# Ledger of designs, part 17: VHH binders against MYG1 protein YER156C

Target 1, 338 residues: MYG1 protein YER156C, of Saccharomyces cerevisiae (p40093)
Amino acid sequence: MNSVKRVKLNSKMSKQICTHSGSFHADESLAVYMLRLLPEFKDAKLVRSRNPKDWEASDILVDVGAQYDGVKFFDHHQRGFFETFNEKYKTKLSSAGLIFKHYGRDIIKTILNNKVSSSDLDLLYDKVYKQFVEALDANDNGISKYTIPKDSNLEPNFRDNAISIPGIISGMNPNWNEDTSDESFDRCFARASEFIGGVFVTLVRGYGQSWLPAKALVAQAIDERMDVDKSGKIIVLPQFCPWKEHLYELEREKNIEKQIEFVLFTDSSGAWRVSTVPINSTSFQFRRGLPEPLRGLRDEELSTKSGVPGCIFIHAAGFIGGAKSKEAVYELAKMSLA
Short names: E, the ipSAE of ESMFold2; O, the ipSAE of OpenDDE; V2, 0.75 times the mean of E and O plus 0.25 times the DockQ between their complexes.

## First folded at step 10 (VHH)

Design t1 (from r1 with K97A T108K D110Q; framework vhh_8h63_2; at its last look DockQ between E and O 0.00; V2 from the best seeds 0.00; counts 0 for: pae E 18.0 > 2, placed apart)
Fold by ESMFold2, look of step 10:
Structure t1 (fold): chain B 338 residues (1-338), chain A 122 residues (1-122)
Amino acid sequence: as target 1 above (338 residues)
Amino acid sequence: ELQLVESGGGLVQAGGSLTVSCAASGFTFRSYYMGWSRQAPGKERELVAGITTGDRTYYADTVKGRFTISRDNAKNTLYLQMNSLKPEDTAMYYCAAGDWYHRGSSYKFQYWGQGTQVTVSG
């Protein structure tokens, strides 16, 4: 006879995620993937259904159920829905944006194996939304990239949707004139979710493992700039890294906005580069250019005309140059400051 | 705000015909791809017909040759003419719309109506 006190009933139940059946989009494909990155939902069942009994049986619903409560329901199709990521954003959320709003920090921590400080996590959370999730939200909600008058009747000059992530995901659906069984849609959904999830994870790792560590290199280079040149306008990085956005933010944080004009670094071959600083991260214009008479020159001609041994090149537009030594690129930057 | 309102559903005998309509408002109708989907009790929603902004039409195999989708851009109205109806066509029929800057050209729709019931008795 088995004792009730010696038998432990398994109280742990598998979690169940639900989204709608039929045609799927990038929105819920990413939302489901993101949920499954969380420890709580790692082994969750996925049910794709428009049957209310399946909704009732589920622990979390994305892109279905016509409700948003931030706990179980994460739909955005209901009338009167106006939620945004936070006060800095005007883009209305889709279900992917809703999941990222509520779980994005935990998702990022999981992807990075908890190797991220709280302050760095804040940076990544906003960065990933701004660079990736916001555009998916906008696409799903019909928000134009450009402000267009409400009564405008615009036509595109060409079609580019097939090379966009939302267009690629949409194309992963069975066409309406092919096998449209639930099994076919579910199989195609799994493939689409894996695809967009891989893109998302790669982007998060890139920001967390490459972009973010570069901030420390730029911060140190700024702190040491007076040892490089007393003007404080030249910094040296130990190697190429993604420095531009960090430079602008660090300048703002340190109250030295627009002071840095040249960045010196080594390339993978051991040669040195001197880069100008763009006015902002999206500008083609620079704060100060390399010397105009030297632009477009190379090798011996450049070295002779500049008076600097070991020059390799200065770009015709004057935004970057190269030389064999640190001293050479420093001299090219220094003469530009005159 | 974009609205889609279906009408014209009802009870019809097997072998009969019925036309359902979808009145659209709150957007530039002629710039949207349109479609009809249906959902029978206990079954998944099935996209049965679509029409592009250039009036190219597409049909599911289950309705091909029996159903005709059309649009009247002057009246902002989408139609589905259903002929040779079968009991298997019994479903709630939903109107759908999508645009060129929203989810692409492959008939993926973002906006849906509330549906109109079609019941085919045999």
Scores: ipSAE 0.000, ipTM 0.151, lowest interface PAE 18.0, mean pLDDT 84
Fold by OpenDDE, look of step 10:
Structure t1 (fold): chain B 338 residues (1-338), chain A 122 residues (1-122)
Amino acid sequence: as target 1 above (338 residues)
Amino acid sequence: ELQLVESGGGLVQAGGSLTVSCAASGFTFRSYYMGWSRQAPGKERELVAGITTGDRTYYADTVKGRFTISRDNAKNTLYLQMNSLKPEDTAMYYCAAGDWYHRGSSYKFQYWGQGTQVTVSG
């Protein structure tokens, strides 16, 4: 009589996430979505409640409970809360930021199907916070994008809240004259969470699958720059990619800051571009411009005046041009260096 | 019309030296990667040397240390100084121009001259 040891399938009881009931905001909507991306919380039950009994019964609390411990409690409404993402950031965290701070690396790994190195993961971790999560934290905590002097009469020309993610999420709440039952709020919350989650996942994928791969292209171009031109001031990319941010960072890493002045690449049409390099990531000023006498010219006129066959255009402001061949854009860059 | 015209080939004894030249016309010489290839009878054409627009040079292992490629952009002329020549260096030498599609030392040439014959006697 072979005692079939009933392997007690330890029914791994699904975890429970708790947030507050009633009106919801973008931060807890994203926080819940982010948690559910993780294997640990993939099948977690969501309870929206302000009852301490429900809190006790839950595995993790976001945006409710008036505590933060980095384990179970992830709220930011309590007195004396001043947590930031890290020393580089001054923005007080919301529930979104708190969850991202602790689980963000795993979340990114999950979204990118673990196809990311440790070093790249750290880069993406910071990038995603800086470009997306911080703004949500700021919004939820009532932190302005701008430092405005007290005596300033600055007024906005228009309102953009309704087109912002937090504004959109706010609008997804039940109206006062609609069903305002807990069930209705829960349904709306689920939809809001899915919405902002979709935006978030798209963003992370973009950074991981588009932005990050561009770094290698830029790095290679930099390494080959002396083959292109003795000055080391011209790099060639095999195609268009988001090169600017990577260029600045790589220049720093390689101790060649501010040396590169022109970037050549093929655009989506197959035409070649000669791009100037801005002095910094927020400036419209370039390190070196294309020749002033050629700015605003096009096609045959440009080709004739420059003596470079196959030119297409030079922007009037002088920050970018195009030609039919690599040789042509190279010549334009060389002319600019003279 | 793009033209590459080689000159300077001839008969030389083993251990001797020879310089071949290539006169370029019909294109902006300084904006092209230039190189020399050679083809011996019954063999495939092989890259001998390349020089970038940045004047970086690359050599086949078989000629490294013996051959020197150089360019004079003002004269639109490419040179190959060949020292310590060997019978194995006997080939038709071709001047080549290419678009910058090189990964490292791998040159892809688009234009070729008619070649100049180099013969090294043993």
Scores: ipSAE 0.520, ipTM 0.826, lowest interface PAE 0.9, mean pLDDT 92
ESMFold2 (binder alone), look of step 10: mean pLDDT 80; pTM 0.814

Design t2 (from r1, 17 letters changed; framework vhh_gefurulimab; at its last look DockQ between E and O 0.01; V2 from the best seeds 0.00; counts 0 for: pae E 23.1 > 2, placed apart)
Fold by ESMFold2, look of step 10:
Structure t2 (fold): chain B 338 residues (1-338), chain A 122 residues (1-122)
Amino acid sequence: as target 1 above (338 residues)
Amino acid sequence: EVQLVESGGGLVKPGGSLRLSCAASGFTFRSYYMAWFRQAPGKEREFVSAITTGDRTYYADSVKGRFTISRDNAKNSLYLQMNSLRAEDTAVYYCAKGDWYHRGSSYTFDYWGQGTLVTVSS
């Protein structure tokens, strides 16, 4: 659980954050949460208002005020606004993207308790924008995920708004037939901001504390691959970790692109897995499959037909298999190389 | 860009009828529930009627039996047939786009038209 203690101060020195009143969306809900992660704004008062006097009284404005200056004003709706995260991106920033652009490194450091190197921080900053914040910017600016061919009759197979973050936040606004006072909107906003903030923090921690450290493990497994099998096509991870994206990058760095075909590791139950390697990080197609005659078999039938004791399964499509021992999964991978 | 353009407002005598239209663009009309709201001078905006993607209808008690909401998904249009009009029906009428995925029996509306004025006077 991402519980945080809050301290109320009897002080005029607390900062004030302003965003617009009325219906709220995911971008300002996250922007406010991200600001409150920073020491300067930890105990900041939030004012939701469209009144210029409240804007003047505030230290920072997000998603309101029709200005962007990178210090006080972080709105994105005004004419002539074309800011992107950097030259690699075409997606225009929303208020969440603006706050992340300016404060994202400090926010990530805070979430990770300052336990991140400068070079790792640069990687996480780009990773978190690409995997999370860009989509919120795109959604808020009405940018489609896909370029749809002209004159196509494409229709979705199902509706997914209710399970998307923007859809969930929209549903946290007061209903039209309930209390729609400013006080009601403010209460609902607080809940929405906590919700999306928790999702964001969990994702950042996952990348910083799990995804990023796995790179060293994959690098070592690659360096030791000739000790596993003289083909160099099989690696063994010392423990389960998120290896796929790192494998592709490390193959490029080491000039061995597409060489690794199988990854052996223990699963959460302590059993062993033999995984194929996808063609690329987003594909379910693999470089080399497990033996076709064995696909879909389980337990004793698989062990008997393979000649390998202790097999548990091979997936019907041949992507992955399991066995009770490292030796068993190695034999399954070795057969596949023949 | 989501656009909702109301039309069909005007002056009508008590007991008369009027048909409002709302032309929708910038979204897949058939995938969203739609509604009419109204705002009389000096009063807050109030719910009039709503229609789901499956053509189920809802009405405020003050208009039930007199108003009929409908939609034409082929024309991306929402309609409100207003019969037996009364002086208290005088208001600016707004077309509103809802969310398909809102929880429970409650609906949320986040896009509004500019409105069309209906005046019921002798």
Scores: ipSAE 0.000, ipTM 0.114, lowest interface PAE 23.1, mean pLDDT 85
Fold by OpenDDE, look of step 10:
Structure t2 (fold): chain B 338 residues (1-338), chain A 122 residues (1-122)
Amino acid sequence: as target 1 above (338 residues)
Amino acid sequence: EVQLVESGGGLVKPGGSLRLSCAASGFTFRSYYMAWFRQAPGKEREFVSAITTGDRTYYADSVKGRFTISRDNAKNSLYLQMNSLRAEDTAVYYCAKGDWYHRGSSYTFDYWGQGTLVTVSS
């Protein structure tokens, strides 16, 4: 067992971050990690303490101190705290959200090595909050994902807390029957912070390097849609990419909302796909489905019944299909439009 | 698995120079502060130098001005340039991995290499 050795280093010029001691949660774990991504706090000291003297000595406090000022104090436990990300969001912020609100753009820039335009940065700033940070804020503040009527006897079919990031972080705390010293908690916190930070960075990179570039592909496909089919209801992507969110947004931008009904693309195997378009980003319902008589059929049976050679499948629910050629999936789409 | 492999040790005359290297693997190197320690025969392991994720450097008083710590994140490597070596610098030198956490001015190290021997003798 490699013995842990502690060394005191004289760091007169480093910033100090303070959070609370004891049991830790996902929000301050991420908050600390995010701060340390920034040049200003890259070498910052971390103190976990509930002592006001330590607060006074610190440059920035996260999730402790019972104050919020956007400069030094970034806590959300105090009475009368109702801060949200912006007017579009109703979720009360946790320490993660507070730090992200103030430093999120710089954090994203740092993660992406400053290879992002201002417009894209704003887009990513909102995207990252909406897709990741808000859920953490909600969890920490005890906000449910669903609005359930007061008189509802609805019970969940299963529990998913243990597989959630907050649940995982919670489980990273020392057990009651283990070493519960401050040092132990600090070590565990470090690990937790690294864990959630890694997830966060990966997510941000994915959005910046994968999701964002897909927008241009979708835009081009939309622009060429009339060349694909005179109806304008079918678009062809040059390859698979995350197209759904971009499609909705681009339709709005181009004043062609809800016009596109099918998306054709090649999957990783080289086969072609014909995908329906959901009515919205959270719906399992599609704008227009593949032909009902063909749903659930495969290979030769599908090809024969459809009259389209080279078919592979149509999902039973009718939201997606596949074939060996672009022409085949196009025909399937056209059949669906008839 | 975290691995730290030191190299560059050897015999050198007083006043000479050596450069130690540490190859790191099994963790995100750029995310951790790193350090050098040394252990002379019959003595306890002592701190030599550390470098943070922000490239801030720290030195023991005994090596200040003579030794320089550096890192190459792209190569997952830690270095120690040792100049003006003295007999008292004779020791096994160890590369150490830090963690993401430090309390105030206190840093913790949790993994060590096998070490490389540096002998300074006339």
Scores: ipSAE 0.058, ipTM 0.353, lowest interface PAE 2.8, mean pLDDT 91
ESMFold2 (binder alone), look of step 10: mean pLDDT 84; pTM 0.857

Design t3 (from r1 with S106P T108K; framework vhh_8h63_2; at its last fold request DockQ between E and O 0.01; V2 from the best seeds 0.00; counts 0 for: pae E 22.0 > 2, placed apart)
Fold by ESMFold2, look of step 10:
Structure t3 (fold): chain B 338 residues (1-338), chain A 122 residues (1-122)
Amino acid sequence: as target 1 above (338 residues)
Amino acid sequence: ELQLVESGGGLVQAGGSLTVSCAASGFTFRSYYMGWSRQAPGKERELVAGITTGDRTYYADTVKGRFTISRDNAKNTLYLQMNSLKPEDTAMYYCAKGDWYHRGSPYKFDYWGQGTQVTVSG
């Protein structure tokens, strides 16, 4: 019965976020994490409740309350809710998609420490939705990845739910034979929210700090391609970077579609690589392959057969090779053009 | 409230053409898969055609190449253009809406209109 010393700070109380109690899913787990990235909600209290009094006491509600007003209520379960990210998308939003639609630019800017231009923010906003958030919206709304004809008799070769993000989050709920109190669900929710939030932040950083800067490197390599070889079909990257998507986009922008056939770059060891260019970003077919007689050869055998000193390998399928010098990989690409 | 109202049915001679329409209300039409089913006298209801939110289309083998499903998202209207009609196409035609979280199946529709009769004479 002893008294405990209490200090009352002369500051405004923290904001309150509300979502539903009980079993949780990836949708609201991410939505809550994203809100807490915003300055307004960084220290927010989370209340998981189905009680309308708790809803009234909250500053923002996610995945509960059966309303969407774009200010306080961000639910998607009510009848008559059909919102999508924008006119380019057909996937119905979940609460994660709603929060990202309204706050996604601010969230991305915060993750990247405000080191993004407005045009880069527009690109990243669309990119992150398309590559990550849309799939969560689809999963929560029961939308299939594929439209399957009624005459198909599809059976999976294996089960993969347990290695999917939604399946992992579902498995973070208390088991039926464990402590299923509200307090237990809340602890499990906190773990789930941190897990999916970490995945999300890593993805955003990857696009903002690796993928996006690579565009400038690819653009410069394209601008200099005539200095590499007068055909214009070979580019040299100053270092390895994620170049494929940017190459296709830049070719379209510069009206040189399908012109570039080889990309030369260094790997992490300082050795050089010569890569073919796939027909498109999802194809295993290439625009022009490395020479067929050389495919699958390595080291001195490859160097002797090719007449190029310092070769390391050419892949058996002919889509990539390696050598000790820039000059060697250039010669491998050059002979492939003949 | 959610409603699907079919119209445009009637009598048509074999080899002729007919278009049936479905006016939709009470939901965001463009965000849902839509479809048509039919029920011939003495037969079970069968799915005829479906259309995704991205305008991909699917047809039963019995109507493929003869029927065309389409949608007008600005008018919240679904259409079925039926060409080269046969007496076997005689049926009540029902407009169908997929669930708002419908997964994967082009023929998993959970809400139906009252139908419009199409009768094809010999």
Scores: ipSAE 0.000, ipTM 0.091, lowest interface PAE 22.3, mean pLDDT 85
Fold by OpenDDE, fold request of step 14:
Order: C-alpha cells, then structure tokens, then sequence
Structure t3 (fold): chain B 338 residues (1-338), chain A 122 residues (1-122)
C-alpha cells in the first residue's frame, strides 16, 4: 500500500495589489510596476478600487487606504503623513517613494540580475531616488522644484508638463468623451504602468551598468594625474565615460577639491577631446577655459594659430575642444594652464 | 621625421660614472613619455628607466639607486646619469619614446634610437 504522499503543491496563492480606481497618476503607476518586478508580486493580481472590502482582501495597498505601515499600507494622502526617504531628503513621499523606500534595494538587484555588490547597491539606491523617484514624489505632492521668493515675478518662458513623465501619464487616462468604464481605466493604467516602468528600468540599468563602472576609471585617472602633468590639473581617461559627478565626489574624498581643470579622453569617433571642468554640476562656468583667442576656430586655422598640429575644434564658449591625437589635446590643455 | 639620436657612450671602469644623452626631433618632446632601454650581447632588450610628461621617474630594479633619468624639454633632450657602473651594465643603450604612461604598463615604448654603446671594464 504505497502511500502516494500527495505533494500538496502549496499553490502559492498569487498576491493581490490594490490601488485606487478612476484617474491615475505617475506615482501609483510606477509603484505597481516596481512591485511586480519582485518575485513575491510577479504574478500578483491588480485591483483598482476604493472599496474597503477590496482593501481587506488585498496583500498590499498603494496610494489608497489612507494608511502607511510599511507592510500592507502604502498611502500618503492621510492627515499627519510626513514620511521622507531619509534624513537627507525633505520631500514628502508619494506611493512611488514609499514602495521604493522599502523595496528599492531588492528592485535594483532584480533589475541588475544580482550583479551588484552591497556597497554599490547602497550607492545606486540613493542615486535612483535622488535622480528619479524624488521628482515623482514632489510632483505628486505638489512640491515645486524651485524656492521662489514671495516677491519674485518669475514666470516660466514655456510649459513643459506635456513632455514630463507625470504629464505623459496624465494624458494616458481615458478622455471624458471616450469609454470611461472601469475596464477602460484599467486598460489605460496597465499601459501607463508599463510605460513608466520601462523608463525606470532603463534608468536603473544605466546607472548600474554605465555610471557606476565609470567611477573606477575616474579614480584611476586621478591617481595617475601627477604622471600626466606635474601640476596635477590634467587627467586622462582611457575612454569616454560619465566622469563629472564622479570627479567632484572623488576630489572631495581625496581632499583635492577644485584642483583638476582638464579632462582628456577619446570620443566614439576615435578623436581626442579636451574638456574643461565645470565649477559645479549645475553651472555652465568652467574652472579654467581653453584659450580665448582659439575659441571658435577649427581644423587648419586652429592648428596654425595654436601651433598644435591636428586640431579639430575649440568650442566658441571655450569649454571643450578636440584633436586627432592625445598629444594635441594635451598641448591645448597645457596652453590653457600657462 | 621622428628622430632619436643617442650620444655619450664609451668605455668606463667599474665603479665609474657616465652620462648618456638623447636628442629628440620631429615630434613634441614634452608631450611624450620617454625612457631608456638596453641590450647586452646575447640578451634581450630590457627596460632601464622611464620619465613621464609629469616628470615622474621609474627604474628597473637592477639600476635603481644608481641611475637617474631626466629630461630638458626646452632642449628636447633626454639624459641618463649612470653611477656606480658594473660590468653587467655593459650594453647598447637606446633612447625610447612612448605613447602614454599607465600604472599597469609603466615601460611601454614604441620607438627607439640607434643606440650608444656603454662598456664597463671590471
């Protein structure tokens, strides 16, 4: 009598995510997408409802339910809600920020196929919030990007809402004169969630696969800077990479702030570039510019006037130039230091 | 045309000193990593010393503390001061031009002069 142990396939009941019905926004669209990236919610059913019975039946609520507990309830509309990402940030969280705060590391790991160290994960966790999620939280909570003095008559020169992610998502809702059934909204929501999710995943991959690896290149270039020039003001990168943010951070870490003035690298065409270093990440002003008499010149004229063979260009504003060889851009940098 | 012309080689007694020079032309001397290599009879060419565009110097272990590499960019001239010479230092010494210095490859040269003979008699 062979007792066929019925392996109770514990049918792991699919989880249920709940958000609000009707018009949707970017924050809950992203929140739902982020959750579904996780193994626990990969096959989760989505219910869009304002019915408490549906809330009770759900495993996790985003942007609905008027509660926040970090387990089941992830809403921010309730009175007395002041949650931020951490002490460094003042922006009140939306549903996107709440989900990211709790699950963001796992989400990043999933997107990057677990090919990230613990230390790097923390860096990416902060970077992704700072560069993407915070802006969504701010938008949803009606927080302005700018602190405008009360007496300022600052008027925007143009409107950019329609080209913003929140604006795009808003436009993905059913029109008033179209099918406005719950089913229609659900279909549109699914599309919106996929849209913003795609943007988010691309961004995270970019940071993990492009931005992060560049840090080591910049660090090495900084370490070798005295071999390049005794002034320590010129660094050479082996190839183009996103160097600017890393440079500022590494200068700070190494207590050599504002010392580096030129960055040399090869562009995608194989030509060499000589780039100035901005004063800060938001400034168009550089620490030191390329020679003023050479700005705006090209090719033979530039080469002749500079005395440097193989020059290609110097931008009219003086913040970047190019030449056919490393030696040429080095000479241009040296001229600028004189 | 790129040229590297060595001079200053000769016969010297063990324990003696000698300075060899290299006159460079046909390129922007100050913008390149420069150095010295040597080749003894029956042996492979070996790296002796390098000097970067930032005037940092690097030496083979066999010559460290005895040899000094330097450059005069205004004169487009490279120097190697050799002190406490040994019979084992007997070789043809070649001036060398490199592309760029990297920590992982401090002695990468791509062009050499005709060389100057250094003979140390014991």
Amino acid sequence: as target 1 above (338 residues)
Amino acid sequence: ELQLVESGGGLVQAGGSLTVSCAASGFTFRSYYMGWSRQAPGKERELVAGITTGDRTYYADTVKGRFTISRDNAKNTLYLQMNSLKPEDTAMYYCAKGDWYHRGSPYKFDYWGQGTQVTVSG
Scores: ipSAE 0.719, ipTM 0.912, lowest interface PAE 0.5, mean pLDDT 93
ESMFold2 (binder alone), look of step 10: mean pLDDT 82; pTM 0.835
OpenDDE, look of step 10: ipSAE 0.668; ipTM 0.890
ESMFold2, fold request of step 14: ipSAE 0.000, 0.000, 0.000; ipTM 0.090, 0.101, 0.177
ESMFold2 (binder alone), fold request of step 14: mean pLDDT 83, 83, 83; pTM 0.843, 0.847, 0.844
OpenDDE, fold request of step 14: ipSAE 0.694, 0.678; ipTM 0.900, 0.891

Design t4 (from r1 with T108P; framework vhh_8h63_2; at its last look DockQ between E and O 0.00; V2 from the best seeds 0.00; counts 0 for: pae E 17.2 > 2, placed apart)
Fold by OpenDDE, look of step 10:
Structure t4 (fold): chain B 338 residues (1-338), chain A 122 residues (1-122)
Amino acid sequence: as target 1 above (338 residues)
Amino acid sequence: ELQLVESGGGLVQAGGSLTVSCAASGFTFRSYYMGWSRQAPGKERELVAGITTGDRTYYADTVKGRFTISRDNAKNTLYLQMNSLKPEDTAMYYCAKGDWYHRGSSYPFDYWGQGTQVTVSG
């Protein structure tokens, strides 16, 4: 009588996430969504409560409990809290930032189906924080995007809060004259979490599947630059891609900073572009412009004046042009280097 | 009309040197990858050398260290200096125009001249 040892499938009890009850904000909405992306919390129960008994019973707390320990407590409302993402950032973290700080790499891996290298993961980790999560942290902590001098009478020309993600999430709360029961808030919170989570996932996918792959293209173009032009100042991309940020970083990595002046690529229409390189990522000033006498000209006039057949345009400001052929844009770039 | 006209071919003894030239017209010479190919009797045309718009040069292993490709953009002329010639180098040498710049190890030529005959006697 072989006693079939019933392997008690230890029904791994679903974890419990706790956040505060009542009105909700974008940070805890995203924090909860991010956690639920992880296998550990995929099936976690959410409890919205300000009761310490519920806190004790929970595995992880976000935006409630007035403690931060990086294990169970992820709140930022307590006195003396000054945590930032890392030394590069000054923005105090909200619950979104706290969760991202500790779980962000795993979250990104999950979103990208583990199709990311360790090095790329670190890049994405920083990029996602910088471009998305920091703004949420700032908003929740009341940190302004701008440093305004005390004596400044600067006033906004318009209000944009209602079209911002935090503003949208705020508007997803029950109205005072609607059902304001805990159940109603919970339903609304679920919707808000799904909304901001969707935006977040889309963003991460964009960075992982679009932005990041562009780095390799830019790197290759840089490596081939001497084949293109002996000056090393012209690179050719096989197609349009987000090249600017990668260019700056790669130039630094390769110790060739500020050397590249023109980027050639085919746009979505099949036409060729000659683009200048901005001085920095936030500047409209370029390292070297297209020829001043040709700026603002188009088509036959441009082609005739430049002596380059098949030109389409040069922007009036001189930062970009186009032509029907790669040879034409190459000539335009070379003319600019002369 | 695009034209590539080769010159400088002839008979040379083994171990000798010869320079062949190619006069290009009908296109912006400096904006194109250029090269040389050769074809021996009964053999397939093979790549000899290429030079990019950036003046980087590439050579077949069979000629590496012996042949030098160069270009004068002002004269729209391509050159191939051949040293230490061998009977195996006997072929019709063709000037070739490529698409633009060279990527990797491929020699993407799309137009050739009429060729100049190089004969190396043993």
Scores: ipSAE 0.609, ipTM 0.860, lowest interface PAE 0.7, mean pLDDT 93
Fold by ESMFold2, look of step 10:
Structure t4 (fold): chain B 338 residues (1-338), chain A 122 residues (1-122)
Amino acid sequence: as target 1 above (338 residues)
Amino acid sequence: ELQLVESGGGLVQAGGSLTVSCAASGFTFRSYYMGWSRQAPGKERELVAGITTGDRTYYADTVKGRFTISRDNAKNTLYLQMNSLKPEDTAMYYCAKGDWYHRGSSYPFDYWGQGTQVTVSG
């Protein structure tokens, strides 16, 4: 029977993270969450305070303290702060961007259970900043999404703040006519940090476990395209995957820019799809459309008019179609080349 | 324009008492954490007392039990009652305003006034 309590069992206290008290935003809500993904800060206490004594007692500070040293202080509000993620970016960092710049690789590795190569990690690090963290940095620093001429009479067709992550987080603060105690703000902050953290983790996992592996599938489909059709304009994916962004990148790498016009793949039901390729990642225009006389037709009418058995549909805008077989979608793509 | 104007400083004998005050204008006083800092000759500035919007107070260990911070939101005035004063309390005392209530504010962190001198002779 060995029940001996150890004297001074807690000889090393838990780490402490500090951010400011009062109204909170997406920036520090994410920064705190990201820090807690690191082994060093996994069990850290959070103190939300504007008191310098609490700052002195803390191991790391985000969004408070009026300085940035890359070790303890990660604030961006001070005069003379102009840091960006790297030379490719003009967006000034917020505290979330600072934490991601310093710890983002370790954070991504942790989320992916270290199942990522060094080169893939570099790609994900850049991808996650560009697609998610940069926008939070920009929002927090008041940077406009577009360069708008000073004297423009531009009016929005609708307002979207309430459906953006920064707007949602802002709305999680206590209202002016509710309990505005420090305790109320801290309680609401914990909810906000968990919310944005979940969004962030889901995005990182999506890129690491779905988007990234798709590159190899697209590369192979491109390499085999001459076996599909002598034009080299049609590729077949062995299964559906997120292919569009990879296609543009691989075309540049292989010096075949803008050559691929159709992508064939199966959908979740096992039926086949023929997709056009957008002109670029932000366009709803395509490089070559499905035949205009067939657009909007379906089933037997489409099969009869096209002369291709087993058709299911061609979208009215002509950017995608479906059929029961690989051979059928190939014929729809092939006739579009004529 | 934001202003913090301290008053009430002066010379006092050790063991004595003194109240300093800070008149605030140019911002919504009741919505900000406020505090008193001090700087003795040759030393770094230190925060000695603070008060939240919910009237919770903080005190440096060196002044706890002797100093009392309070605020009057109707008069936009911050107070520091200093009792049992010691020669080491001699310093320039600054009214301080927090600035993290809203993002994009032009108010700096660690904003303070010109100060009021407190000298404790003994």
Scores: ipSAE 0.000, ipTM 0.109, lowest interface PAE 17.2, mean pLDDT 84
ESMFold2 (binder alone), look of step 10: mean pLDDT 82; pTM 0.824

